# Ledger of designs, part 58: VH-VL binders against f1miw6

Target 1, 251 residues: f1miw6
Amino acid sequence: MPHFAKPLLRNIITRNLFNSIKKKQCLQYLQTLRTLQYDGFTTVYFGETDIPESLVTGEDFSDGYYMPTPTWCVVHAGGSQGWVPWKYRMFLRDELCIKQEDNLFFEFCDVVKKAYGKCAIVVKERRRQDATRPKEGKETEAQAHVPSVVNLTSVTCCPEVAKSYGHKLLTLPSPYNYLNPLDSAWSSLKWFIINNRKEFCLQSVDGVYSYQYILFSDLISKGIERINLSKWRTITTKVRRWENYYLGKLS
Key: E = the ipSAE of ESMFold2; O = the ipSAE of OpenDDE; V2 = 0.75 times the mean of E and O plus 0.25 times the DockQ between their complexes.

## First folded at step 20 (VH-VL; framework fv_acasunlimab_arm2)

Design j5 (at its last look DockQ between E and O 0.01; V2 from the best seeds 0.00; counts 0 for: pae O 11.8 > 2, placed apart)
Fold by OpenDDE, look of step 20:
Structure j5 (fold): chain C 251 residues (1-251), chain A 119 residues (1-119), chain B 110 residues (1-110)
Amino acid sequence: as target 1 above (251 residues)
Amino acid sequence: EVQLVESGGGLVQPGRSLRLSCTASGFTFSDYWMSWVRQAPGKGLEWVGYIYSGGSTYYAASVKGRFTISRDDSKSIAYLQMNSLKTEDTAVYYCARLSYPTDAYFDLWGQGTLVTVSS
Amino acid sequence: DIVMTQSPSSLSASVGDRVTITCQASQDIRYWLAWYQQKPGKAPKRLIYDASNLETGVPSRFSASGSGTDYTFTISSLQPEDIATYYCQQYDSLPYTGLTFGGGTKVEIK
């Protein structure tokens, strides 16, 4: 299992190493993160993962009939201290488009404040699909536009909101998403789902599992719980090693 | 062994103060939220309050302003300071651990300590 | 605070009978409900979490279901060792509101 992570990381690193701008952004991110850590901020990674129904049911769509299956979005947070003591949220992706829970990030900020004090909240940069139009305009000095708002699929993360709770919101540059330990956690969750879905099914037909929402919730909950503090420490230690590597190379 | 042990209960007069202690063992105390739940004789369970890992607290309306929850992570102890006690505060007081990391149900309970407020 | 209305307050049934307890929340608690068993002179023990998930080691005769505001706890075949008071507890409103219990249901054997 450790062998598959190496090639993917190498390919991602090699492609992104050529973008000087992205490298600079990464360095800035890492420097800022370290500074905040030294200043006593607890680092918390806040994010979401998509879980398609097919992952749970085991439906193999290899035969080209892409039936759009419902996709669930799980929102949670973690770090070196493990999962944040906050109730993870589950949303149907189709419903997320309609009702952004405007207060979820407030709730989260309050919880982490109460749990850890001041936090460096790290979120992934959402690839704006729409920025395909190269506005040809003026080389204005790429002031690192701290995006005023980072929109997750299900949650709007606002720096001002974070600030109001004494937190700092950081955006992880998209090419360096592997520096988010949540990705490893999500991978572990998905692995758990694949390997344990049979135990959480009500009915199976021809190897495809049917499930109710309640059983699905249990599956997710158990999958999340399985990622204990020891595992988180391992994941975050690995990420820290990469961070240090980049700080050394980019510096 | 993972356990919670309450202490400090007893007989007290109305208007007086009492401090309960909950000693935790067998787990990393600092990682968990702690709560107090009470049960009056022959009555149901009543949530009293909880304390976050970071030390922030939340209380039931019935005890707010009179009771204070605190914790000493170095000693693995949670406290319930009860001031201005009333006869209605007579109950078995349970210390309970809130589930971590995902939800806030009680996954570990002490055996409870009886507090009797009587003139 | 979210109010949990539990019914009935007490019931008496025979060994082998099906027992059903209901809990209604004052608002949608989105499956964030636990069920506890409390035997006389003992601390409560959690049997169910997240509305329908059975705790490890709990007999299969115990089950629960529900959604939104309405939740049900069931003992499919009542046993003598099941004499206890049962409580529902919501944890939806954390951290802005308190945890609340239902009023409890005392289960006795005829």
Scores: ipSAE 0.000, ipTM 0.491, lowest interface PAE 11.8, mean pLDDT 84
Fold by ESMFold2, look of step 20:
Structure j5 (fold): chain C 251 residues (1-251), chain A 119 residues (1-119), chain B 110 residues (1-110)
Amino acid sequence: as target 1 above (251 residues)
Amino acid sequence: EVQLVESGGGLVQPGRSLRLSCTASGFTFSDYWMSWVRQAPGKGLEWVGYIYSGGSTYYAASVKGRFTISRDDSKSIAYLQMNSLKTEDTAVYYCARLSYPTDAYFDLWGQGTLVTVSS
Amino acid sequence: DIVMTQSPSSLSASVGDRVTITCQASQDIRYWLAWYQQKPGKAPKRLIYDASNLETGVPSRFSASGSGTDYTFTISSLQPEDIATYYCQQYDSLPYTGLTFGGGTKVEIK
């Protein structure tokens, strides 16, 4: 049997499928995605991940002590065609980083149009804070509110910008994160960091971060390069099997 | 034993109807997508249609509107209702299981049942 | 619906020959394609899935490759037991593409 067909995993998936609102959102997403694919749109997953410096250094914390560490954000995109031929972005969240780069999504849409033609650009839905959810089952104003744009923490993804390039912007419902192959790519990158960080860590640097950043950027670049087309196809094949599973159960 | 057995084939006049049955055994039928595939004598394979585990159906253009696929999971049976039969519907009809829980390629076939449509 | 154009429709070759069969899809099917062998009087048997993955127990002389619209199936050294008709079948953008087969290639030994 397939890996997700293990008895315990099947039971967990079955329980999640009983939520009718989540099922409808998932089915609508899958139908839209497959219609776009049938109409010749190339699927591209656009997203970000956080890499805390503690992951790179291996630093841990003693009981009773808290020392803040910077977190790096990596923004990239890929799909069954591999990484998009677009320069990924790397931001330091603790500094004044440009959280919404002028024309970043515009530039991205131009690059993928030139590389693949019309694209279905999939962005993971950012989950709202649970504090607005009522105790009762009645709908709230927050439940009915749907934003006109889709936001990553670092990038504003405007549907009208995508439309101007002939693309379609598609939101992946947040409860179904395993339908996003980019999450698997990020996990592979973090695994590469853990296993290779020893060659890039500096032991004696007089308060200056630039030397460490240079080696860190090289580590990230090598990690991204290791996720080649073959790995991307493995990841997207696994996602497709989940997609088919839900299509079969929900249709 | 894991198997599919088709039944209900035979000789039918054009314009009439026939219902094929596909009895499954040896596996959890309700978990699988099921499909019908036909093969005219001496010709190639032609996909007819399939049914999801959830019950939704999809058909080839050549049979859409005339054929209906259904399933009874409690009996582990898939059905093909063929209406308004034409001579070009003459074929061996296979019941096939689509791979589970992976993709829509065929991993289990019945032996087929012959449907002959002639006047 | 997706049209699968398979070539050649028939071929004959000697034992030990390399045999190549092609399938062309009417649109991008992004490696979602399987290959089947049908022996005379029997139901088809899947040999290859996802364009290039060999099924367990299938002899290594069988192979396939391709992506996009163009796919190939190869028997590196034809054997007498390989007499059959071979079919490609796509399963791309489900449910909208259907599950269409190519026209088949009859392989004979002469």
Scores: ipSAE 0.562, ipTM 0.806, lowest interface PAE 2.2, mean pLDDT 81
ESMFold2 (binder alone), look of step 20: mean pLDDT 89; pTM 0.891

Design j6 (at its last look DockQ between E and O 0.01; V2 from the best seeds 0.00; counts 0 for: pae O 6.7 > 2, placed apart)
Fold by OpenDDE, look of step 20:
Structure j6 (fold): chain C 251 residues (1-251), chain A 119 residues (1-119), chain B 110 residues (1-110)
Amino acid sequence: as target 1 above (251 residues)
Amino acid sequence: EVQLVESGGGLVQPGRSLRLSCTASGFTFSDYWMSWVRQAPGKGLEWVGYIYTGGSTYYAASVKGRFTISRDDSKSIAYLQMNSLKTEDTAVYYCARLSYPTDAYFDLWGQGTLVTVSS
Amino acid sequence: DIVMTQSPSSLSASVGDRVTITCQASQDIRYWLAWYQQKPGKAPKRLIYDASNLETGVPSRFSASGSGTDYTFTISSLQPEDIATYYCQQYDSLPYSGLTFGGGTKVEIK
């Protein structure tokens, strides 16, 4: 009976340590964010969401034939002011692997500068899949390595680029992704897709490729449009409540 | 009824100023981008500028530095302040609502107001 | 700024004829294109958005297609009420390069 307790304890300790580190990171993030807000930075959340074709078509893959369906990536930004006055981008995920639009983040930074002035640009931390190799090495003091570059699937976000436009790039720790109001927006979009896809599938008879793209674009556009300023305010208010809670709890 | 109504057009001499107003009704004005588009007599459509929900503005090169767009959300009015008017500014000026937040096409237009700049 | 080259500038056709108008963008505008109809003395009305989506209430004789830099607007069977000037408008680079219209195509009935 005693042998089963050791692995559970180790897992609990590791989880607890991991949780502690992540909590600290969250607190730092929140403190930084608040400081920037007080300094007159407009908070803008920049991110992407994946939309598989199956979500659009409603194909029930229950019969085990996992046909890899194309996945679309939608890139956009929003905040307390609603969607950023920047045209969202759509990419096929398979194409993203080949051509990172190197200039997209520059464009975005310029747009938000013009729209809001100096911004705190918040992006999600990308889970490096490869960090599974515990390099056994030295307890070097976890200097919060501000990642020199935050890579979205479709866009490379560079702190130096942001800085050059007068912005600050912030990374939201992965366990606290729900503090990104974009997640709620994306959920709303996906809900819209699921519930309205039939209506959009009955539209324009052009070539197969063009047809899919056009229908998808319309679906996404309408879905995004549905998330108006009032909804954004609601979402951001909710996030702010959580932020305040954590600032109080983690301090 | 959802509508835009322009006002303030008229005859003006070169170098003078004129202010146009666009009154919105039937929708939540504060949720939309507003734009001005002009059309010279017998010519095509020319984008003049737009104003975001947050109040930021962007202008065509042809009017930049001379024209200013503003909005009063409490009154549901967009404005076009035109300074240093030129004969080339003679046009019907349309107020248009931009689709927000996803697209920048015009989904609602006013009937336009004529501005004539002549000596 | 993105330049929209629209052609032809004018055309005359008979009732029932197929009419085609083209717009070429100076760069890839990724389907962010609208088509407007403007009747004499009236404000423009949007017919198409996102390159090929027909606006609600617009007759099915109107259609559009395109990708990249090249876009086409079509009236399958020209009607007398279709006498108007048609414009394409791109909105790809908002707000970096602003909004731009094509030069317009005046459609007349022979």
Scores: ipSAE 0.023, ipTM 0.523, lowest interface PAE 6.7, mean pLDDT 84
Fold by ESMFold2, look of step 20:
Structure j6 (fold): chain C 251 residues (1-251), chain A 119 residues (1-119), chain B 110 residues (1-110)
Amino acid sequence: as target 1 above (251 residues)
Amino acid sequence: EVQLVESGGGLVQPGRSLRLSCTASGFTFSDYWMSWVRQAPGKGLEWVGYIYTGGSTYYAASVKGRFTISRDDSKSIAYLQMNSLKTEDTAVYYCARLSYPTDAYFDLWGQGTLVTVSS
Amino acid sequence: DIVMTQSPSSLSASVGDRVTITCQASQDIRYWLAWYQQKPGKAPKRLIYDASNLETGVPSRFSASGSGTDYTFTISSLQPEDIATYYCQQYDSLPYSGLTFGGGTKVEIK
């Protein structure tokens, strides 16, 4: 519902005294996105979310003394057209799952090219070591020069791969998380998991990891199916209102 | 009662200037983008330009460089300054409010004011 | 600029007929499109926003749909008070797209 967003917008702006650099980054992102949309690029939001196993199981099994609960990563994409017609990916972050991070993004770029033509692919900016650590006064700490390729935790998003398919890769500035419709989609998925996990997880108490995976996969696929085109349009309309608010206020 | 009322229209010779005013009432004017739209006699609607809440303005190519949109939020008035008028600028000029929250469809229109540019 | 091609430019129909008006955008405008009714001598009035959402107080005989480049507006049973010119208007890629209108469709009753 769009009306519950009004007080939140004001709270976000009141709680953040934006410096000129962060405001400039947001305006540059919005201007670039709107230029690409005007030039006929289809906007696609590509991203990931973490689903700890404790969210699925309800976390009552642990005494809290031994072995961390594994975390699953779900990778998907969507926009005003709904979910991309691409099978989402699910990875285990510990050593139970080996991934080829470069091949995944290559496959994704090929699929969206075939589905939509040229795309503006939006990913969240990975926070690169913010200056929250105080300056250390002794001994040199060298920051290695790391070229900032847009990295999800599980997937490397290479701008050159996107360009080879005629796409443009954009990064959403970290201070403006509310401009990412995938965050709302992920929230809907996690809400579905919390409310339906008993039907899928209780049978895994007696099973092995492969049975747990099967139950998680069914729960995840049902949650993703619940986010239909109508829901995606509601989400993207809400994000556009945030975009227009920032575009109007900052320019 | 939410209203937009245009004023300042009339007959003017080519090459001259005219300023239109749009007085808003019944809503918080400073929260909205405002726009001007014109309609030549017997013709369709043509967007002229708009002004953001931050004060930036954007114009149709046919008027860019000749027309200036401004706003006075303390008075709840939008202005259209039209310079170097041409006969093809003859139209009914509407001011319009863009939808809340800052969408770009027109949800409130004035009654229009006629501007006639003729020698 | 994004060109909005609206058809037909005029039509004449009987009371009770179903009327369909189309707009085609020169590029994908997703669903950022509104429909307006302008009665003779009056300012335009918005009937539909975001391609398919009916404004409150607008009769249910009006409807619209579409996405991408192709959009339709329908009056399911034409009434005498529906004599007007109808316009589509896109608002996709601000500020670069402008706020372009279709050419209009004049609806008359025979």
Scores: ipSAE 0.554, ipTM 0.798, lowest interface PAE 2.4, mean pLDDT 81
ESMFold2 (binder alone), look of step 20: mean pLDDT 90; pTM 0.906

